# VHH binders against Chlorophyllide a oxygenase, chloroplastic (CAO): the designs that were tried, part 2

Target 1, 101 residues: Chlorophyllide a oxygenase, chloroplastic (CAO), of Arabidopsis thaliana (Mouse-ear cress) (q9mba1r221to321)
Amino acid sequence: WYPVAFTADLKHDTMVPIECFEQPWVIFRGEDGKPGCVRNTCAHRACPLDLGTVNEGRIQCPYHGWEYSTDGECKKMPSTKLLKVKIKSLPCLEQEGMIWI

## First folded at step 3 (VHH; framework vhh_gefurulimab)

Design c25 (from a4 with Y103E)
Fold by ESMFold2-Fast, scan of step 3:
Structure c25 (fold): chain B 101 residues (1-101), chain A 122 residues (1-122)
Amino acid sequence: as target 1 above (101 residues)
Amino acid sequence: EVQLVESGGGLVKPGGSLRLSCAASGRTFSTYAAAWFRQAPGKEREFVSAISGSGDTTYADSVKGRFTISRDNAKNSLYLQMNSLRAEDTAVYYCAAQEEYVEFESDEYDYWGQGTLVTVSS
């Protein structure tokens, strides 16, 4: 486990991009308030997700509006049939004022 | 288990066309997502095109408008129609399949073929 952000810096609609294990990741909160860590790359067109927004506990890709939950599962695909798409996610833990992965 | 075997590679002149085939055996893969990747000499493997089990397609910008991915579920096969070929298309082309898309353009596919060589030269 590595500390990657302060809990106070991760609000309901913010995201924190990080680089870990030589890959880009982004941290955001689900609707349940719990943090999650997903690959900072949309499955459709490899767009960085940190250029998007957090909408109702999901991170939304700025290009086509694809939305991902904190476990990396694609929950919404505007303008296309929903495919079973999942981006990589890391275990994420919040304790002692810090977020850990 | 699914085994993938590519065919259709060869030597072609710039501006020419080739059709690559990928045959699946072991079990049917008609609902699987399938993709083509390529690796040019001295470079890492790169994404070319993908097709979902429902037939939705995506393409790398470098091949968009020139290449067409398709599948024939009755023949348990995947195809890549390559038109207007360029010298920079020279690579070993790989077929890949997965039961669930993890990432369209990643190396996280479940099954991979052995590759077929495409050489575009004058």
Scores: ipSAE 0.000, ipTM 0.129, lowest interface PAE 11.8, mean pLDDT 78

Design c26 (from a4 with Y103T)
Fold by ESMFold2-Fast, scan of step 3:
Structure c26 (fold): chain B 101 residues (1-101), chain A 122 residues (1-122)
Amino acid sequence: as target 1 above (101 residues)
Amino acid sequence: EVQLVESGGGLVKPGGSLRLSCAASGRTFSTYAAAWFRQAPGKEREFVSAISGSGDTTYADSVKGRFTISRDNAKNSLYLQMNSLRAEDTAVYYCAAQEEYVTFESDEYDYWGQGTLVTVSS
């Protein structure tokens, strides 16, 4: 487990990009308030997700509006019909004032 | 267990076309998510294209507009039509499948073929 952010810096609508295990990741909170960590890459056009927004506990790609939950599952595709898409996610733990992955 | 076997690779000149096939046997492949990955010499395995069990497709930006993924569920087969081939498309191409989701990570796919070599050179 590695500490990657302070709990106070991860608000309900913010995100923290990190690089870990030689890959880009982004940390954000789900609707349940729990932190999650997903690949910092949208399936559509490989856009970094940290350039987008957190909307209702989902991280939204800035180019096409595709939304991902904290487990990496794509939950909304505004410009297309929803297909079963998942980006990689890492276990994420919040304790002692820090977010750990 | 799903068994996957690729075919259709070969030597082609820049600007040429190839069609890769992936034949599945054993289980109900038609409901699986399936993908093509490629690996060039000395490089990591990279995502090329994927198709969901319902037939929805997605592509890596480097191949979008040139490659087309498709499936024939009656034949338990997956295809990759490659047009306007470039030297940088030279790689071993792998067919991959998993039961639930399309994913861009090679380590999330459970079933893999042996690979078929595509060489693009003049």
Scores: ipSAE 0.014, ipTM 0.428, lowest interface PAE 6.0, mean pLDDT 81

Design c27 (from a4 with F104M)
Fold by ESMFold2-Fast, scan of step 3:
Structure c27 (fold): chain B 101 residues (1-101), chain A 122 residues (1-122)
Amino acid sequence: as target 1 above (101 residues)
Amino acid sequence: EVQLVESGGGLVKPGGSLRLSCAASGRTFSTYAAAWFRQAPGKEREFVSAISGSGDTTYADSVKGRFTISRDNAKNSLYLQMNSLRAEDTAVYYCAAQEEYVYMESDEYDYWGQGTLVTVSS
């Protein structure tokens, strides 16, 4: 487990981008308030997700609005039929004022 | 036991076309997600295209409009029609399958073929 962010920096509507394992990731909270860590890359056009928003426990891509839950599953694709797609996610733990992956 | 075997690679001139095939054996992949990945010399494996079990498709920006992924469930086969080929399309092309989801990340796929070489050169 690596510490990657402070608990205080991750609110219900914020996200924390990080570089780990030579890849970009982004950390955000699900509807259950628990942190999750997903690849910082939208499956549609490889757009960075940290340029988007977090709303109702999902991170939304800024270019086409694709929404992902903390386990990496795409839950919404505005303007198109939902494709059963996931982006890679890492186990995430919140302990002692820090977020770990 | 499941296997994926690619075919259809070869040498083609810029602007040419090739159709790659991927034959699945041991189990039908009609409900599986299937994808094409490629690896050029000195580069990491990159996503090319995928098709879900329900037939919905997605493409990397570099191939969009030139490549078409399709499947024939009666033949347990996956295809990649490659048109308007460019030198930068030169790579070993791999067929991959995943039981439930399309992924852009290659390490999420459980079944892989051995690859077929595509060389685009004059």
Scores: ipSAE 0.203, ipTM 0.610, lowest interface PAE 3.7, mean pLDDT 83

Design c29 (from a4 with E105Q)
Fold by ESMFold2-Fast, scan of step 3:
Structure c29 (fold): chain B 101 residues (1-101), chain A 122 residues (1-122)
Amino acid sequence: as target 1 above (101 residues)
Amino acid sequence: EVQLVESGGGLVKPGGSLRLSCAASGRTFSTYAAAWFRQAPGKEREFVSAISGSGDTTYADSVKGRFTISRDNAKNSLYLQMNSLRAEDTAVYYCAAQEEYVYFQSDEYDYWGQGTLVTVSS
């Protein structure tokens, strides 16, 4: 496990972008308030998720509005039939004032 | 276990067409998500198109309107019909499968074919 962010920096509807394992990731809180870590790339690869927003426990792509949960599953595709799409996610642990992956 | 074998690659002139095939073994393939990725010299593998186990399709913007992904579950096969080919489509094309979800990241697919070369050149 590696510490990647402070608990105090990850507020509700906030996100923290990080670089780990030579890849971009973004950390945000799910609807249950627990942190999650997903690849910082919308399903359309040219779109970083950290340019978007976090609403009701989901991170939303700024270009197409696709929404992802903390486990990386796409939960909403505006104006499109929902396809079973997932982006890579990493296990997260929140302990002693820090977030670990 | 699922094994994938691609075929149909070759040399074609700009504006031409090719149909790639991917033959799969294993009964579970019919419910798998399947995708085409490509890799041009000196570049990383990039997403081209995918089809879910239920038959829903998605495409990279660079190929939308020109390429069509399809599957035939009775033949346990995946296809990519490529029309209006451009020099920038030159790459080794790979078939990939994942048990449940479509991913746009190549590292999430469990099963891969060996690849088939597509060269678009005058």
Scores: ipSAE 0.139, ipTM 0.555, lowest interface PAE 4.3, mean pLDDT 83

Design c30 (from a4 with F104L)
Fold by ESMFold2-Fast, scan of step 3:
Structure c30 (fold): chain B 101 residues (1-101), chain A 122 residues (1-122)
Amino acid sequence: as target 1 above (101 residues)
Amino acid sequence: EVQLVESGGGLVKPGGSLRLSCAASGRTFSTYAAAWFRQAPGKEREFVSAISGSGDTTYADSVKGRFTISRDNAKNSLYLQMNSLRAEDTAVYYCAAQEEYVYLESDEYDYWGQGTLVTVSS
């Protein structure tokens, strides 16, 4: 486990981009308030997700609106039939005022 | 258990076309997500294209408009039609399968073929 962010810096509508294991990741809170860590890359054109927003527990790509849950599953594709797509996710733990992966 | 075998690779001139095939053995391939990845010498493995069990497709920007992924569930086969080939398309092409989801990350796929070499040169 590695500490990657302070609990106080991760609100319901914020995200924290990190680089770990030689890969870009982004941390955000799901609908249940628990932190999740997903690859910082949208499946649609490899757009960085940290340029987007967090809405209702999902991270949204800024270019075409694709939305991902904390387990990396794409839950919404505006104007496109929903494809069963996931981006990689890592186990995430919140304790002692820190977020750990 | 699923085994995948690629075929159709070869030498082709720039601007040419080539069709890769991936034959699946074992059961339930028709419900699996399937993808093509490629790896050029000295480079990392790169996502090319994928197709879901329901037939929905996605493409890397570098190949969009030139490559077409398709499947034939009656033949347990996956295809990649490659048009307008360029020197930078030279790579070993791999067929991959995942039980439920399309991923861009190669390490999320459980089943892989041995690869087929595609060389684009004059």
Scores: ipSAE 0.181, ipTM 0.589, lowest interface PAE 4.0, mean pLDDT 83

Design c31 (from a4 with V102T)
Fold by ESMFold2-Fast, scan of step 3:
Structure c31 (fold): chain B 101 residues (1-101), chain A 122 residues (1-122)
Amino acid sequence: as target 1 above (101 residues)
Amino acid sequence: EVQLVESGGGLVKPGGSLRLSCAASGRTFSTYAAAWFRQAPGKEREFVSAISGSGDTTYADSVKGRFTISRDNAKNSLYLQMNSLRAEDTAVYYCAAQEEYTYFESDEYDYWGQGTLVTVSS
């Protein structure tokens, strides 16, 4: 486990971009209030997710509005067809004032 | 277990076409998500195209309009039709499968073939 952010910096509607394991990631809180870490890339356009928003426990891609939960699953896309799409996610642990991955 | 074997690679001139095949054995994978990845010498493995268990497709921007992914569930096979080939398409092409989700990261796929070399050169 590596410390990647302070708990105080991660509010219910904020996100923290990090670079870890030589890849870009973004940390945000799910609907349960627990932190999650997903690849900082929207599957649709390879758009960085940290340019988007966090709303009701999901991170939203700024270009197409695709929404991802903390486990990386795409939960919403503005289409008449649902695809089973997931982006890479890492286990997160919140302890001793820090977020760990 | 599922075993994947690619075929169809070879040497082709720019503007040419190739059809890659990936045969699955050991288990029926008709509901699996399947994908093609490629790796050029000295480069990271990159996503090329994927097809879901229900047949929905997605493509990397670099190949969209030139490559077509398809599957034949009766034959447990995955295909990649490659048209208008360019020197930059030179790579080892891998087929990959995952039980439920389409991913764009290679390390999320559970089953992999050994790869087939595609060289686009004059």
Scores: ipSAE 0.047, ipTM 0.495, lowest interface PAE 5.1, mean pLDDT 82

Design c32 (from a4 with Y101F)
Fold by ESMFold2-Fast, scan of step 3:
Structure c32 (fold): chain B 101 residues (1-101), chain A 122 residues (1-122)
Amino acid sequence: as target 1 above (101 residues)
Amino acid sequence: EVQLVESGGGLVKPGGSLRLSCAASGRTFSTYAAAWFRQAPGKEREFVSAISGSGDTTYADSVKGRFTISRDNAKNSLYLQMNSLRAEDTAVYYCAAQEEFVYFESDEYDYWGQGTLVTVSS
């Protein structure tokens, strides 16, 4: 486990981009309030997700509006039929004032 | 569990066409997500196209409009129709399967074929 952020810096509507394991990741809170960590790249166009928004526990891509949950599953595609898509995610733990992956 | 075998590769001229096939063993393949990846010498595997268990498709930007992915569940097979081939399409093409989801990262697929070589040259 590696400490990557302070719990106080991760609000319900914010995100924290990090680089770990030679890859870009972004941390945000799901609808259950628990942190999650997903690849910082939208599946559809390799667009960075940290340029988007977090709303109702989902991170939204700024280009097409594709929405991902904390486990990396795409839950909404506003302009197209929903395809069962996932982006890579890492196990995430919140303990003693810090977020670990 | 699921075994995949590709065929249909070969040498073709720029602008030509090829159809790749992937034969799968196991009854469950028809519900799996399936994908084509390719790898040129000295490069990592890159995503080409995928099809969900329900038949919805997605394509890499570099192949959109030229390649078509399809499946025939009665034959337990996956296909890639490649049109308007370019020298940059030269690679070993791999069939991959994942139980539920389409992924764009190769390391998320559990089942892989051995690959079939496609060479596009004049």
Scores: ipSAE 0.221, ipTM 0.607, lowest interface PAE 3.3, mean pLDDT 83

Design c33 (from a4 with E105T S106E)
Fold by ESMFold2-Fast, scan of step 3:
Structure c33 (fold): chain B 101 residues (1-101), chain A 122 residues (1-122)
Amino acid sequence: as target 1 above (101 residues)
Amino acid sequence: EVQLVESGGGLVKPGGSLRLSCAASGRTFSTYAAAWFRQAPGKEREFVSAISGSGDTTYADSVKGRFTISRDNAKNSLYLQMNSLRAEDTAVYYCAAQEEYVYFTEDEYDYWGQGTLVTVSS
C-alpha cells in the first residue's frame, strides 16, 4: 500500500488525479462515500477523466458523458446502447487521514 | 484456456484492402470480449477495435468507417476487414481476448496472438 492523498483533500463530488506505477490515475468517492481509484483515461477516445465531474458516486467523461463507478465499470453511455466496458481500477483504503492504493 | 493465432497480413498499396483473421482455440471464446490492437514501428501498442461477447462493437477514431470487426462463434474466429488502407496503418496487428469486458488498454487482456504484419507501401 502507498499513501497517495490526504482524506481532507478528497471531498464529496471532487477528484484527485495522481501519477503512480508510471500511469495516470484519478481518485474519487463512490455513492457509499468510500474512495476508489481508476485509470485517468476515459476508455472512449482516451480522454482524461479528471477534466470531467463526479456526480452521485460516478466519474463522468467530459467528452461523451460516459459514467464510471469506483470499480471502473461503465454504468451509463448517453444516447448509445450500453457496451460492457471497464477501465482499470485499484483497491483503495482510507486509514489514519490518508488514502492508500 | 484460450489460444489465439492471427493470419492475413501482407504488403498492400495505399487505398487497398486486407482481411485479418484470428483463430481461437478453447471452449469459452464465444463469450469473451475480443479486440484488435496494433503496434507501428517505434510506437506504443494502440487500440484498434473490439467486440463484446454479445456482439456489440467499438472502434478507435482513426479507423472508424474504414475497418469492420466481426466474429463467427461457430468457427471460434475473429476478423478485421480493413479498407482504404493508409501508410500510417502499417503495424503488427494483434488479436486479444478478455473473459468479460472490453478494455481499451492492453494490460487487461489475458490472451494474445503472436501478431501479423501489415505493410502499406507503394
Scores: ipSAE 0.260, ipTM 0.663, lowest interface PAE 3.0, mean pLDDT 83

Design c34 (from a4 with E105Y S106E)
Fold by ESMFold2-Fast, scan of step 3:
Structure c34 (fold): chain B 101 residues (1-101), chain A 122 residues (1-122)
Amino acid sequence: as target 1 above (101 residues)
Amino acid sequence: EVQLVESGGGLVKPGGSLRLSCAASGRTFSTYAAAWFRQAPGKEREFVSAISGSGDTTYADSVKGRFTISRDNAKNSLYLQMNSLRAEDTAVYYCAAQEEYVYFYEDEYDYWGQGTLVTVSS
């Protein structure tokens, strides 16, 4: 486990980009308020997700509006039929004021 | 374990066509997500196309309209029909499979073939 962010910095509808294992990741909270960590690139267009927004426990790609849950599953594709797509996610733990992956 | 074997690569002139095949072992391949990736010399492996277990397809912008991915579940086979080939399509082409989801990065696929070389030159 690596400490990657302060719990106080990860507010509702906020995201924190990090670099770990020589890869870009982004941390955000799901609908249950628990943190999750996903690859910081939208699957289809390879754009950074940290340029987008977090709303109702999902992170949204800024270019095509694809929405991902904290486990990396694509839950919504505006203007397109939903394809069964996932991006990589890492186990994420919140304890003693820190977020760990 | 699922085993994948590609075939159909070769030398072709610009504007030509090739059809790649990927033969899979195992009863469950028909429900898997499957994809084609390619790697040119000195480059990273890049996504080309994918097909879900239900048959929905997606393509990289660089090949959309020129390449068609398809599968034959009765034969446990995946295909890539490549038309209007360009010099920049020269690469080793790999088929990949994942039990449930389409992914766009190589590190997320569990099963890989050995690759088949496609050279586009005059």
Scores: ipSAE 0.222, ipTM 0.610, lowest interface PAE 3.5, mean pLDDT 83

Design c37 (from a4 with Q98G E99P)
Fold by ESMFold2-Fast, scan of step 3:
Structure c37 (fold): chain B 101 residues (1-101), chain A 122 residues (1-122)
Amino acid sequence: as target 1 above (101 residues)
Amino acid sequence: EVQLVESGGGLVKPGGSLRLSCAASGRTFSTYAAAWFRQAPGKEREFVSAISGSGDTTYADSVKGRFTISRDNAKNSLYLQMNSLRAEDTAVYYCAAGPEYVYFESDEYDYWGQGTLVTVSS
């Protein structure tokens, strides 16, 4: 486990981009309030997800609006048929004022 | 258990075409997502294309409009039609299958073929 962010910096509608394991990741909160960590790249156009928004526990790609849950599952594709897609996610825990992956 | 075997690779000139095949054994292939990945000399393994169990497709930007992925669930087979080949397409091509989701990360797939070499050169 590595500490990657302060709990106080991760609000319900914010995200924290990090680089870990030589890959870009982004941390955000799900609808249950728990932190999650997903690859910081939208599957559709390789667009960084940290340029987008977090709404109702999902992170939204700014390019096409694809929405991902904290486990990496794509839950919405606004202009196309929903394809069963996941992006890689890491186990994430919140403990003692810090977020760990 | 699913076993994947690729075929169809070879040497081709720029602008040429090749069709790769991947034969799957096992009864669960039709429910799995399936994908093609490639690894070029000196590069990391990269996503090429994927197809869901229901036949919906997605492509890497570098191959859109040139490559077509397809599957034949009755024959437990996956195909990659490669047109307008470029020197930069030179790589070992791998087919991958399972679970039910399309992933863009290679380490998320359950089953892999041995790879087939595609060389695009004059």
Scores: ipSAE 0.142, ipTM 0.551, lowest interface PAE 3.9, mean pLDDT 82

Design c38 (from a4 with Q98K E99P)
Fold by ESMFold2-Fast, scan of step 3:
Structure c38 (fold): chain B 101 residues (1-101), chain A 122 residues (1-122)
Amino acid sequence: as target 1 above (101 residues)
Amino acid sequence: EVQLVESGGGLVKPGGSLRLSCAASGRTFSTYAAAWFRQAPGKEREFVSAISGSGDTTYADSVKGRFTISRDNAKNSLYLQMNSLRAEDTAVYYCAAKPEYVYFESDEYDYWGQGTLVTVSS
């Protein structure tokens, strides 16, 4: 487990980009208020998710509008039928004022 | 348990076409998510296209409009029709499969073929 962010820096509608294990990740809160960590890359465009928004426990890609939950599952695809898609996610723990992965 | 074998690679001129095939063994392949990845010399494996168990498709922006992924569950096979080929499409193409979800990261796939070389030259 590695500490990667302060609890106080991760609010309901914010995100924290980090680089860990030689890969970009972004941390945000799910609907249940718990932190999650997903690859900081939206699918097929390789665009960063941290340029997007967090709303109602989902992170939204700024270019396509695809929305992901904290476990990496795509929950919404505007203008198309929802495809069963996931992006890579890491286990995430919130403890003693810090977020760990 | 699933085994995958690709075929159809070869040398083609820019603007040409190729059709890649991936033959699967195992009864569960028809319900799996399946994808094509490619790897050019000195590069990481990159996502090309995927198809869900229900037949819904997605494409990398670099190939959208030029490539078409399809499956034939009666033949337990996956296909990639490649049109308007470019020099930058030169790579070893891999067929991959996993239960349930399409992923864009190659390290999430459970089953892989051996690869088939596509060269777009001269």
Scores: ipSAE 0.257, ipTM 0.642, lowest interface PAE 3.2, mean pLDDT 83

Design c39 (from a4 with Q98D E99R)
Fold by ESMFold2-Fast, scan of step 3:
Structure c39 (fold): chain B 101 residues (1-101), chain A 122 residues (1-122)
Amino acid sequence: as target 1 above (101 residues)
Amino acid sequence: EVQLVESGGGLVKPGGSLRLSCAASGRTFSTYAAAWFRQAPGKEREFVSAISGSGDTTYADSVKGRFTISRDNAKNSLYLQMNSLRAEDTAVYYCAADREYVYFESDEYDYWGQGTLVTVSS
């Protein structure tokens, strides 16, 4: 486990981009308030997710509006029938005032 | 578990057509998500097309309208019909599968074929 962000910097509607394992990731909170870490790239057009928004526990791609939960599953595709799509996620825990992956 | 074997590659003229096949072993392939990726010399593997276990399809913008992905669950096979081929379609084409999800990144798939070479040249 490595510390990657402060608990205080991760609110219900914010996200924290990080670089780890030579890949871009983004950390945000799910509907249950727990942190999650997903690949910082929207599945379809390789759009960075950290340029989007976090709403109701999901991170939303700024280009298509595709929404992902903290486990990387795509939960909503505006204007398109939902396809079972997933992006990579890492296990995340919150302890001692820090977020760890 | 599932094993995948591609076939159907070859040399074709620009504007021509090819149909790639991917034969799967294993009983549950019909419920799997499956995808085609391609890799040109000196490039990374890029997404081409995918089909979900329920039959819904998606395509990369570069091939949309020219390529068609399909499956025959009775034959445990996945296909890629390639029409209006261009020089930039030259690549080794790979079949990939996942138990549940379509991924657009190649490193997420656990089941891969060996690849079949497609060359588009005059």
Scores: ipSAE 0.199, ipTM 0.591, lowest interface PAE 3.7, mean pLDDT 82

Design c40 (from a4 with Q98V E99D)
Fold by ESMFold2-Fast, scan of step 3:
Structure c40 (fold): chain B 101 residues (1-101), chain A 122 residues (1-122)
Amino acid sequence: as target 1 above (101 residues)
Amino acid sequence: EVQLVESGGGLVKPGGSLRLSCAASGRTFSTYAAAWFRQAPGKEREFVSAISGSGDTTYADSVKGRFTISRDNAKNSLYLQMNSLRAEDTAVYYCAAVDEYVYFESDEYDYWGQGTLVTVSS
């Protein structure tokens, strides 16, 4: 486990981009308030998710509007039939004021 | 658990057609999504097409209208019909699967075939 963020820095409406294992990731909170860590890329064009927003426990791509849950599953594709798409996610633990992956 | 074997590659002239097959063995993968990736000499592996367990399809912009992905769950098989082939389609083609989800990055897939070479040249 690696500490990657302070609990206080990850509020309900924020996200924290990190780089770990030579890949970009982003940390945000799900609807249950628990942190999750997903690859910092939307599907096709490697659009960074950290340029988007967090709404209702989902992170939204700024260019496509695709929404992902904390486990990396795409939950919404505006103007497109929903296809079962997933991006990589990492186990995430919140303990003693820190978020660990 | 799932083993994938591609076939159907070969030499074809520009404008020609080719059909690739991918056979899954060991058990049925009818609930799995499956994808085709390709890698040309000196280039990175790129996404070509994918199909969900329910039969919904998606394509890379470079192949839309020319390639058709399909599956036959009774035969535990995946297909790629390639029409109007171009020199830039020359690559080793791989089928891939991991679970019920489509991924666009090759490093997310666990099950891979050995690849089949497609050469488009005169």
Scores: ipSAE 0.176, ipTM 0.571, lowest interface PAE 3.8, mean pLDDT 80

Design c47 (from a4 with S106P)
Fold by ESMFold2-Fast, scan of step 3:
Structure c47 (fold): chain B 101 residues (1-101), chain A 122 residues (1-122)
Amino acid sequence: as target 1 above (101 residues)
Amino acid sequence: EVQLVESGGGLVKPGGSLRLSCAASGRTFSTYAAAWFRQAPGKEREFVSAISGSGDTTYADSVKGRFTISRDNAKNSLYLQMNSLRAEDTAVYYCAAQEEYVYFEPDEYDYWGQGTLVTVSS
């Protein structure tokens, strides 16, 4: 486990981008308030998720509007039929004022 | 439980067409998500196209409108029809399978073929 963010910096509508394991990731809170860590890219490499928004426990891609839950599952695709899509996610732990992955 | 074998690669001129096939073993392949990835020399393996277990498709922007992914569940096979080929399409093409989800990163796929070389050159 590595500490990657302070709990105080991660609110219900914010996100924290990090680089870990030589890859970009973004941390945000699910609807249950628990942190999740997903690859900081939408379906396309041109779409970093940290340029989007977090609403109702989902992170939304700014270019395509695809919405992902904290486990990386795509829950909404506004302009197309919903495809069973996931982006990579890492386990997250929140303890002692820090978020760990 | 799933084994994948690609075929159909070869040398083709710019503007030409080529169809890749991926033969799968294992009864459950028809419900799996399946994808095509490619890797050019000196580059990382990149997403080309995918098809879900229910038959819904998605494409990388670089191939959209030129490539078509399809599957034949009775033959346990995945296909990639490549039209209007460009020099930039030169790569080793891999088929990949994942039990439930389409992913865009290669490291999330459980089953891979050996790859088939596609060279687009005059």
Scores: ipSAE 0.246, ipTM 0.641, lowest interface PAE 3.2, mean pLDDT 84

